# Designs tried in a protein design chat: VHH binders against CTO1 family protein C17G9.12c. Part 2

Target 1, 274 residues: CTO1 family protein C17G9.12c, of Schizosaccharomyces pombe (q9uue0)
Amino acid sequence: MLYIVDFDETITTYDTIHLLAEAVNKPEEWSVISDKYWQEYLAWREALPHSTTLTSYLPLLGGSRYLEEASIKRIEKSQYFSGLSEGALDNIVQLITLRAGFVEFINALVPDLRVSKTIFHVLSVNWSARVIEQTLLHHTDLTADLLCVHANDFDFDTSTNTTNGRILARNASSLLMNSTDKVREFRRIVQTDAVSSPLNVVYIGDSPTDFGCLQISPISILMRSNQKYYDILSRFEDVQLVDISEFPVQKAVPGKKIIYTCSDWCAIQKAFLA

## First folded at step 4 (VHH)

Design s22
Fold by ESMFold2 at other seeds, look of step 7:
Structure s22 (fold): chain B 274 residues (1-274), chain A 120 residues (1-120)
Amino acid sequence: as target 1 above (274 residues)
Amino acid sequence: QWQLVESGGGLVQAGGSLRLSCTASGFTFSNYAMGWYRQTAGNEREWVAFIGTAGDTTYADSVKGRFTISRDNAKNTVYLQMNSLKPEDTAVYYCATHRYYGSGSYFDYWGQGTPVTVSS
C-alpha cells in the first residue's frame, strides 16, 4: 500500500497553517495581506462557470494558481515571516491536535514501513514542512527515515537560525498551492515508488486542494472535515460517495469515481488493517 | 463571543433604495475585512460586496454602480447602500467577516441575515 495523505484537517483536527501567521503576532500587518488575497479571490470566484462534473470542475480550480502565487510573493516582499526562530516553529507543534485514530493507525503501520511493504507520504499546500515533520515525529512512532513530506517550507538563514522570509518547495518540483500542483506531485510520487501500483495507492484528503488526487487515485478517501466539501462532491454526476465501512465496494457504477468517506482514522484502520 | 447583527431589510419597489447595516461585537472590528452576500432559496450564497480594513472596496459585476459598501470603525458597523433596486436583487442578505491565513486556510463568521424583497 502506498499512502499519500493530506495534512491539515485530514491528519490534524483543525487547520494549522493559521498558527504560522499567528506565531509572528502582527495581526494588523496580516490584515493587509488577507485583504488583498480576498479581493483577488472574490474576483476569481465571480468569474467561475458552473460545473456538474468533477472532471470539468478540476481545471477551473487550477485557475487559482495566480492568486495563490501572488499571495506568497506579497508575503515574501513584506518579509512577514523573516526572523522566525527554529524554536518558535517547533513550539507550534504543541498547539496541534491529531484526528482521532491517526496515531493508532500510523503506529500500526510502522513495522511494514520499516521493511518497505507499505510507504507513507504527506502531500500538502502547507507553508512549513518542518512543522508537519515535527508534529508527526512528536506524536507518533514514525522516525525521520520513514517519513516523507512534500510541502512548502520556510527558508532558513543557518547562521542566525531564523527564517529569511522566503517560502520554497520542499521535496516537490515547485510550490504546492492548489489541486493541480498536488496532482503533479502525486503522479511523481507514484512513478518513483517501485512497490506501488494504481491498485495499491490510497489518497486521503479533505478539501478542494485534494479533489484532483481524489479523482485519479485508485483508492480515494475523503476525510469529512467540512460538510460543504462533501456537498460539493455529492452533486457531481461523475462521483459516487461511499462510506468507508463498505470498502471494498462490490459493484462500481460505470462512469463514476468512487470516493470513500469517513470522519476519523479509526474507520480507515478497521477497513484496511483489521 | 463574536456577533454580527444585520438590520434594514424589507420590502421595496423596483427602482427604489434600501440601506442595510451590520453591527459587530466581540472582536477587533477594524482588523477584519467585511463583506455582504445574498442567497435565494435553493442556491448557494453569492458574494455582493467587499470592504477591506483600509476601506478599499470591490463589488460583484451584478451590483457595480448601484450598491455601495462602507464601514464605520467607531461604530463597529458595515453598511450596504442599495440603489436602483431590481426584482433580481430579492434575497436574504448576510454580512460576514473573512480572514485569510494561508493557502486553503480561512476564517469566516456570518450574520443571521436580513431579507430584502424587491417588487416589480
Scores: ipSAE 0.625, ipTM 0.854, lowest interface PAE 1.3, mean pLDDT 90
Fold by ESMFold2 at other seeds, look of step 9:
Structure s22 (fold): chain B 274 residues (1-274), chain A 120 residues (1-120)
Amino acid sequence: as target 1 above (274 residues)
Amino acid sequence: QWQLVESGGGLVQAGGSLRLSCTASGFTFSNYAMGWYRQTAGNEREWVAFIGTAGDTTYADSVKGRFTISRDNAKNTVYLQMNSLKPEDTAVYYCATHRYYGSGSYFDYWGQGTPVTVSS
């Protein structure tokens, strides 16, 4: 089984990206960045046409790239994230809690990971692959050789051993900013680590950045982090949402993509590892 | 505990004016951009106006030139002055906070809304 899994609000209980900005503790400087992003986001959102299918909705999500790129550029130019130590990043790790059942699920998977019977990847738009990696290594039996994180990351100045203010791609061909970027990297992971059957690939995510991967993965799971995201998918004419307890569905509705849903990792473990 | 309380809604004749207020508590108001939204039954919530922490403003095309958003940080209050009102402005108006924290990471908090009816 090839697992490709989102981090924030899928593995973690809550969003963790906000902890990065808060750790710098310059809220007035962040307000300048935040205000500009919101002005651009509101203009983009108001221009979006109505969509009745996930298939037609996904290209529209890709249109957000320019505003995400502009935000990263402003953040780098301001050097907002310059000067963070490894200790400051470790403090963020201490604030992160994992969703119920994840530790048990991963620890049960470790023997199969060691013999390459299964493979586990994290795919995220998060800005700190280091925080993701340290969180997983701290809370689970995973070792660095069993884990691959595809995300963005802070670059370090080796002379000061602090961040230099740049945000770079880690284990990805370019920055990961939206649903289209995640699909790009999902395809690269599958091409490299493909199993002979498409039913051996599972994507698990919670939010619109995951919708592209949820559409294309042979097995797709929506972690119900927010009812709004469930509601968005439920309105699409080409989507069928099914509770994970019914996995595998024996009779799909023709013309609809099955996306399984759950609220915790205990349900996933029962469906896949029991 | 965060709180946003809208007031100032009501009935007004077309061509008239209303001023909405939204008073905030439980957080540092000056750190948050604010917005006004409106919603009619059976439709998605529509953005109306935005005011940044530095006081810069942006408006939806449908209200530009007629509505003005402003804020008073000393009173923890954001306002929406609505002039030249039209029947299509009839909606429940909501105040919201806005803060971006990174890719896919947004925070918003919403008031419960104040109804506005514009009679023909």
Scores: ipSAE 0.667, ipTM 0.875, lowest interface PAE 1.0, mean pLDDT 91
Fold by ESMFold2 at other seeds, look of step 8:
Structure s22 (fold): chain B 274 residues (1-274), chain A 120 residues (1-120)
Amino acid sequence: as target 1 above (274 residues)
Amino acid sequence: QWQLVESGGGLVQAGGSLRLSCTASGFTFSNYAMGWYRQTAGNEREWVAFIGTAGDTTYADSVKGRFTISRDNAKNTVYLQMNSLKPEDTAVYYCATHRYYGSGSYFDYWGQGTPVTVSS
């Protein structure tokens, strides 16, 4: 099985990106960045046409790329993230809570990971691949050779050993900012890992940045982090939401994509690793 | 911990006015932009108005010139003054904050809503 998994609110209980901004401790400066993003988002959202299918919705989500690029440019211009040490980033790991059942699930997977019977990737729009990696290495039996994180990361100034304020792609062809970017990298992961070893692919995510991957993955799981996202998917005519306890459903409704749903990793383990 | 409580809704005749309030607690209110949204039965929530931390405002086209958003940071309160009300303004009105924290990361927090009915 090839697992491609979102991090924030899929592996973690809560979003962790806000912890990155809070570690800088400049809340008034961050408010300026956030206000500008929110105004641009509202203008974009107001102009958005109605969608009745996931297929028609996904290109609309991709249209937000300019908002995300503008935000990163504002952040880099302000040098907001300049001057963080590795220790400051590692301290954030201690604030992160993992979703129920994840540690047990991943530790049960480790023997198969070692013999390449299964493969595990994280695919995330998070801004610190370091924080993702350290979180997983500290809480689980994973070792660095069994884990691949595709995300953004802070660049470091080697002379000061602190961050230089720039955000770069890590293990990805370009920055990961939206659903379209995740689909791009999802396809690259599948092409790389499936070329010599056919594996069934599972994508697990929780939010609109995951919707593209949820549509195209052979097996798709929505982690129910927020009822709003479940509700969005439930309205689409081309989506069938099915509780993971019914996995595997063999009789899909024609024209509908099955997306399984669950609230924790215990349910996934029961369905896949019984 | 965080709380947003809307008040001031009710029944009003077309052409009338109503002022909604939303009182916040559990966070540093002055560091957060605020918005008003509304929802009618069977439809998605619709954005109505925005006010930033610096007091700058933006409105949906459907309410421009009729609605005014304002805030009082000393009272942790955001207001929506609704004038020249029309029957299509009938909805449950919600105050909310949406804070951007990074690509793909949105925190939103919603009040419980206050119903507004505009008759005839």
Scores: ipSAE 0.483, ipTM 0.795, lowest interface PAE 1.9, mean pLDDT 90
Fold by ESMFold2, look of step 9:
Structure s22 (fold): chain B 274 residues (1-274), chain A 120 residues (1-120)
Amino acid sequence: as target 1 above (274 residues)
Amino acid sequence: QWQLVESGGGLVQAGGSLRLSCTASGFTFSNYAMGWYRQTAGNEREWVAFIGTAGDTTYADSVKGRFTISRDNAKNTVYLQMNSLKPEDTAVYYCATHRYYGSGSYFDYWGQGTPVTVSS
């Protein structure tokens, strides 16, 4: 089984990206960045047509790339994230809690990971791959050789061993900012890790940045972090939401993508590892 | 404990004016952008106006030239001045905070709403 898994609100209980901006503790400077993002976001949202299918919705989500790029440019130009030490990033890890059942699930998976019967990847739009890595290594039996994180990361100035204000891709061909970017990297992961193995692929995510991967993965799981995302998917004519306890569904509804749903990792463990 | 309390709604004749207020408590108001939204039964909530922490404003096309958003940070209050009202402006009006924290990371807090009815 090839697992490709979102981090924030899928592995973690709550969003963790906000902890990065808050660790710098310059809320007035962040407000300037936030205001400009919201002005651009609202203009973009006002122009969007309504969608009745996931297939038609995904290209609209992809249209947000320019406002995400503009935001990262403003952040880099302001040098907002310059000067963070490794210790400052470690402090953020201490604030992160994991969703129920994840530690048990991943620790049960480790023996299969060591012999390559299973492969585990994190795919995230988060801005600190290092925070993701440290969180997982701190809380689980994973070792660095069993874990691969595809996300953005802070670049470091080697002379000061602090961040230099840049946000760069890590284990990805370019920055990961939206659903289209995640699909791009999902395909690259599948091509590199599935070439010599017929492993089935499962994608697990919780929010609109995951919707593209949820559409294309052979097995797709929505972690129910927020009722609004479930509601959005439930109204699409080409989607069928099915509780993970019914995995595997024996007959698909023609014309609909099955996306399984659950609220924690205990349910996933029962479905896959029992 | 965060609170947003809208007021100033009511009944008004077409062509008239109303001024909505939204008073905030429980957070550092000056650090949050504010917006006004409106909703009719059975429809999605519609964005109306935005004001940034520094006072920059943006409006939906349907209200430009008729509505004005403003804020008073000393009073923790955001306002919506609505002029030349039309029956189509009938809705429940909500104020909201907005804060972006990074890709895929947003925070919105919403008031309870104040009804506005514009009669023909």
Scores: ipSAE 0.635, ipTM 0.870, lowest interface PAE 1.2, mean pLDDT 91

Design s22
Fold by ESMFold2, look of step 5:
Structure s22 (fold): chain B 274 residues (1-274), chain A 120 residues (1-120)
Amino acid sequence: as target 1 above (274 residues)
Amino acid sequence: QWQLVESGGGLVQAGGSLRLSCTASGFTFSNYAMGWYRQTAGNEREWVAFIGTAGDTTYADSVKGRFTISRDNAKNTVYLQMNSLKPEDTAVYYCATHRYYGSGSYFDYWGQGTPVTVSS
């Protein structure tokens, strides 16, 4: 089984990206950045046509690239994240709680990970792959050789051991900012890890940045972090939402993508590892 | 504990004017951008107007030239002045606040809404 898994609100109980901006502790400066993003976001969203299928919705989500790139360039130009110590990032790890059942699920996988019967990747638009890695290594039996994180990361000035204000891709061909970027890297992971001995591929995520991967993965799981995302998917004519307790569905509706749903990792473990 | 309370809605004749207010509490109002949205039955909420923390404004095309958003940070209040009202403006109007934190990471909070009916 090849697991490709979102981090925020899928592995974690709550979003952790906001903790990065808060660690800098300059809320008025962040308000300027946030305002510019929202002005551009609202203009972009106003121009979007209505969509009744996930297939037609996904290209529209991809159109957000220019506003995501503009935001990162604005952040880099302002040097907002410059001077953040590794200790400040480590303090963020201490604030992170994991969703129920995740630690048990991953620790049950470790023997199979060691012998390559299963493979585990994190795929995230988060801005700190370091925080993701440290969280997982600290709270689970995973070791660095069993874990691969594909995300963005802060660039460090090794002479000062602090961040230099740049945001770079880690284990990805370019920055991960939206659903299209996640699909790009999902395909690269699958091509690399499944080419010689194809495994069943499972994608697990919670939000619109995951919708592209949820559409294309052979097995797709929506972690129910927010009812609005469930509601969005439920209205699409080409999607069938099914509780994970019914895995594997024996009778799919033709023309619809099955996306399984659950609220915690205990349900996933029962479905896959029982 | 955050609150956003809209007021000023009601019945008004086409061509008339109405001023909506939204009073905020439980957060530092001056650090948050504010917006107005509206919703008709059976449809998604539609963005109407935005005002940033620096007072910069933008509007949806359907209301440009007729609606004006403003804010009074001393009163923790955002306003929507609606002029030259049309029956198409009939909706429940909501105020909201938003904060972006990164790719795929944002926070929003919504008021309860105030109904506006524009009669022919």
Scores: ipSAE 0.645, ipTM 0.859, lowest interface PAE 1.2, mean pLDDT 91
Fold by ESMFold2 at other seeds, look of step 5:
Structure s22 (fold): chain B 274 residues (1-274), chain A 120 residues (1-120)
Amino acid sequence: as target 1 above (274 residues)
Amino acid sequence: QWQLVESGGGLVQAGGSLRLSCTASGFTFSNYAMGWYRQTAGNEREWVAFIGTAGDTTYADSVKGRFTISRDNAKNTVYLQMNSLKPEDTAVYYCATHRYYGSGSYFDYWGQGTPVTVSS
């Protein structure tokens, strides 16, 4: 089984990206960045046509890339994240709580990971692959050789051994900013991993940045982090949401993508490891 | 601990005015952009107005020139002055916080809403 898994609110109980901005502790400077993002987002959202299918919705989500790129450029220009030490980033790890059942699930998976019967990847739009990696290594039996994180990361100034204010891609062909970027990297992960077929691939995510991967993965799981995202998917004519307890569904509905849903990793473990 | 308490809704004749208020507590109000949204039965919530932490404003096209969003950081309150009301403005109005933290990451908190009915 090839697992490709989102991090924030899928593996973690809560969003962790906000901890990055808060660690800098310059809330007035961050408010300027935040305000400009929201003004652009609301204008973009206002112009967005209504969609009745996930298939038609996904290209519209891809249109948001310029908003995310503009935001990262503002962040880099302001140097907001310049000067963070590795220790400052490691302190953030201590604030992160993992979703119920994840530690048990991943630790149960480790024997198969060691012999390459199973493969585990994280695919995230998060800005610190370091925080993701350290969180997983700190809380689970994973070792670095069993884990691959595809995300963004802070670049370091080797002269000072602190962050230089830039955000760059890590284990990805370019920055991971939206659903389209995640689909691009999902496909690269699947193609590179010639050990398994696409039908042995599971994608697990919680939010609109995951919707593209949820559409194309052979097995797709929505972690129910927020009822709003479930509601969005439930209205699409080409999506069938099914509780993971019913895995695997034997009677396909023509024209609909099955996306399984759950609220914790205990349910995933029962479905896949029992 | 976070609270957004909306008030000022009610019944008004077309062409009339209402002022909505939303009072916040439990967080540093001045660090959060605020927005007003509205929802009619059977439809998705629709953005109405935005006010940034520095007081800069933007509006949905459907309300430009008729609605004014403002904030009073000393009172932890955001307002929506609604003038020249039309029957299509009938909805439940919600205030919300907006704070962006990164790609795919933002925090919002919503009030319970205050109903507005504009009769013809």
Scores: ipSAE 0.616, ipTM 0.859, lowest interface PAE 1.3, mean pLDDT 91
Fold by ESMFold2, look of step 8:
Structure s22 (fold): chain B 274 residues (1-274), chain A 120 residues (1-120)
Amino acid sequence: as target 1 above (274 residues)
Amino acid sequence: QWQLVESGGGLVQAGGSLRLSCTASGFTFSNYAMGWYRQTAGNEREWVAFIGTAGDTTYADSVKGRFTISRDNAKNTVYLQMNSLKPEDTAVYYCATHRYYGSGSYFDYWGQGTPVTVSS
């Protein structure tokens, strides 16, 4: 089975991207960045037409790309993330808590990972692939050869061995900023690393950045991090939400994409690893 | 603990005015953008107005020219002056903080809401 999994609020209990900004500890400077993003975001959100299908909703989510590009440009111009050491990034790992059942799930998977019966990828819009990698390596039995992280990462100044303020793609063709970018990289992962038919691919995510991948993956799981995301999906005429305890549904409703739901990794382990 | 407490709601005739207040405690108010939202029964919350940490404001199209958001950082308070009220403005009004931390990374804290009824 090929697992492609979101990190923040899917593997972790809470968002971890905010920990990156807080590690810089310049909250007034961050407020300027945040205000400009929110003004643009709210204008974009208000202009969104009503959608009754996930298929029509996804192109609208793609329209947010310019907001994310403008934000990253402002962040890089301000040099907000310049000067972080590797140690500063590694300290963030101690602040991260993993969602219930994940460590048990992944450790149970390791024997199959070692013999390539299964493959595990993380696909994330997060800004530190390093923090993701260190979190997984320090808290689980995963080793670096069993894990591939597709995310953004901070670039380093070799003369100081600290971050240089730029954000770059890691194990991805370009920056990962929204649902459309995740779909692009999902397809590349499947084309490169599928060890079985496409019907054995599982995508697990929690939020609108995952909705594109949830639509196209043969097996799709929504981690219920926030009721509002469940509610958005539940209103779409082309989506059927099914509790993971019913996996596998033998016969789908015609014209609807099944997306399984759960609140923790214990439920996924019961469904897949028994 | 973080708190946002709305006040000033009530019953008013169409064409009238109300001023809502939202008082914050438990955090550095001046570092957070503030917003007003409203919700009718059976519907999702609708954005109404935004005010940034530097005082820049933005409004939903449905309230432009009728509503004014303002803030007083010394009092940890954000206000919504609502003029020329319409029956369609009837809702529970919520105050919220907003902070962006990256793509898909948002922090929202919400007040308990104050009801506003605008009669024909």
Scores: ipSAE 0.623, ipTM 0.859, lowest interface PAE 1.2, mean pLDDT 90
Fold by ESMFold2, look of step 7:
Formats: structure tokens, C-alpha cells, sequence
Structure s22 (fold): chain B 274 residues (1-274), chain A 120 residues (1-120)
């Protein structure tokens, strides 16, 4: 099984990106960044047509690239994240809790990971691949050689050994900012890891940044982090939501993509590993 | 505990005016953008107006020139002055706060809503 898995609110109980912004502790400076993003987001959202299919919805989500790029450029220009030490980033790891069942699930996979019977990737729009990696290494039996994180990361100034304010792609061809970016990197991972071995590919995510990967993955799982995301998908004429306890569904409805749903990793382990 | 409480809704004839208020508690109001939204039965919630922490404002096309959003940080209150009301403005109006934290990461909090009915 080739696992490609979102981090925030899929592996973790709650979003963790806000912890990065809050660690700088300059809330008024962040308010300027946040306000500008929301003003641009609202203008973009107002122009969106209504969609009845996931297939028609995804290109509309992809149209958000320019506002995500503008936000990162404002953050970099302001130097907001400049000056964070490795210790400051590691302190953020201590604030992160993992979703029920994840530690048990991943630890059960480790023997198969060591012999390449299973492969595990994280694919995330998060801004700190370091925080993702340290969180997983701290809480699980994973070792660095068994884990590949595709995300953004803070760049470091080697002369001061602190962050320099830039956000760079890590293990990705360019910054990961939206659903389209995740699809791009999902395809790259699959082309690298699944072509030489016919592993079944499963994508697991929770939110609209995952919707593109949920559409194209052979096995797709929505972690139910928020009822509104379930509701969005449930209205699409080309989507069929099925509780993971019914995996694998033998007869798909023609024209509909099956996306399995669950609330925790215990359900995934029961479906795939038991 | 965060709280947003809307008031000022009611029944008004077309062409009339209403002023909505939303009072916030449990957070540093001046550090958060505020918005007004509205929803009719069976439809998705629709954005109406936005006011940033610096007082900059943006409006949905359907209400430009008729509605004015404002805020009073000393009273932790955001307002929506609604003039030249039309029957299509009939909805439950919600205030909300917003905070963007990164790509795909944002928080918002919603009030319980105040109903507005505009009779033709």
C-alpha cells in the first residue's frame, strides 16, 4: 500500500499552521497579513459559480493560487518568520496532539515500511516540514529513513542558525499552497513509487486542499475533521461517500467517485490492517 | 469563551432601513477582521460585508451603496447599516470573525444570527 497522507487535521487533532504564526508573538503584524488575505479571498469567492460536481469544482479551487502566492510574498517581504531558532520550532512540536489511532496505525506499519512492502508519505500545504517530521519522529516508531514529507519549510540563515523569513518547497517541485499543487505532487509521488511496484495507492485527507487528490487516488479516504467538508462533498453528483467500515465496495455507481469516510485512524487500521 | 451576539433584526418595508449590531466577547476584538453574512433557507451562507482591523471595508456587489459596515473597538461591536432594503435582502444575518494563519489554515467564529424580513 502506498499511503499519501495529509498532516493537519488528518494526522493531527487540530490545525497546526496557526501555531507557527503565533510562535512569533506579533499579533498586530499578523492581523495586517490576515486582513489582506481575507479581503482578497472574499473577492475571489464572490466571483465563483456554483458547482454540482467535484469535477467542475476543482478547477475553481485551483483559481486560488494567486491569492496564496500574494500572501506568502507579503509574509516574506515583512520578514515575519525571520529569527526563529530550531529550538523555537521544536517547542511547537510539544503543542501538537495526534488523532486517535494514528500512533497505533503507523507503528503497526513500521515492519512493512522497513522492507518496502508499504510506503508512507506526508503531503501538506504546511509551512514547516521540520515541525511535521519532528512531530512524527517524536510520537511514533518511525525513523527518518521511513518517512518522506512533501511540504513547505522555513529556510535557515546558516550564519545565525535561525530562520531567514523565506518559505521554500521541500521534496516538492514548487510551493504547496492549494489543491492543484497537491495533485501535482501526488502524481509525482505515484509516478516515482508505484510504477515499479503495483502498490494500491491510498490518499487520506480532510479538507478542500485534499479534494483534488481524493478525486484521483485509486483509494480515497476523507477524515471527518469538519462536517462542512463532508457536506460539500455529499452534494456533488459525481461523488459517493461510504463509511470506511464497508471497504472495499464491490459495485461502484457508474460516474461516481467513491470516497471513504472515517473519524479516526482506528477505523482505517480495522479496514486495512486487521 | 468566544461569543458573538447579533441584534437589531426585524420586519421592515421595502425601501426602509435597519441597523444590525454584533457585540463580541472572549477575544481581543481589535485584532480580528469582522464580517456580515446572510442565509436564506435551503441556500449556502452568502458574504455581505467585511471590515478589517484597520477599518478598510469591502462589500458584496448586491449590497454596494446600500449597506455600510463599521466597527467600534471600544465597545467590541461591529455594525451593519442597511438602507434601501429590498425583498431579496430577506435572510438571517450572521456576524463572523476571521483569522487567516496560512495556506489552508484559518479560523472563523459565527454568531447565532438575527432574522431580517423585508416586505414588498
Amino acid sequence: as target 1 above (274 residues)
Amino acid sequence: QWQLVESGGGLVQAGGSLRLSCTASGFTFSNYAMGWYRQTAGNEREWVAFIGTAGDTTYADSVKGRFTISRDNAKNTVYLQMNSLKPEDTAVYYCATHRYYGSGSYFDYWGQGTPVTVSS
Scores: ipSAE 0.652, ipTM 0.863, lowest interface PAE 1.2, mean pLDDT 91

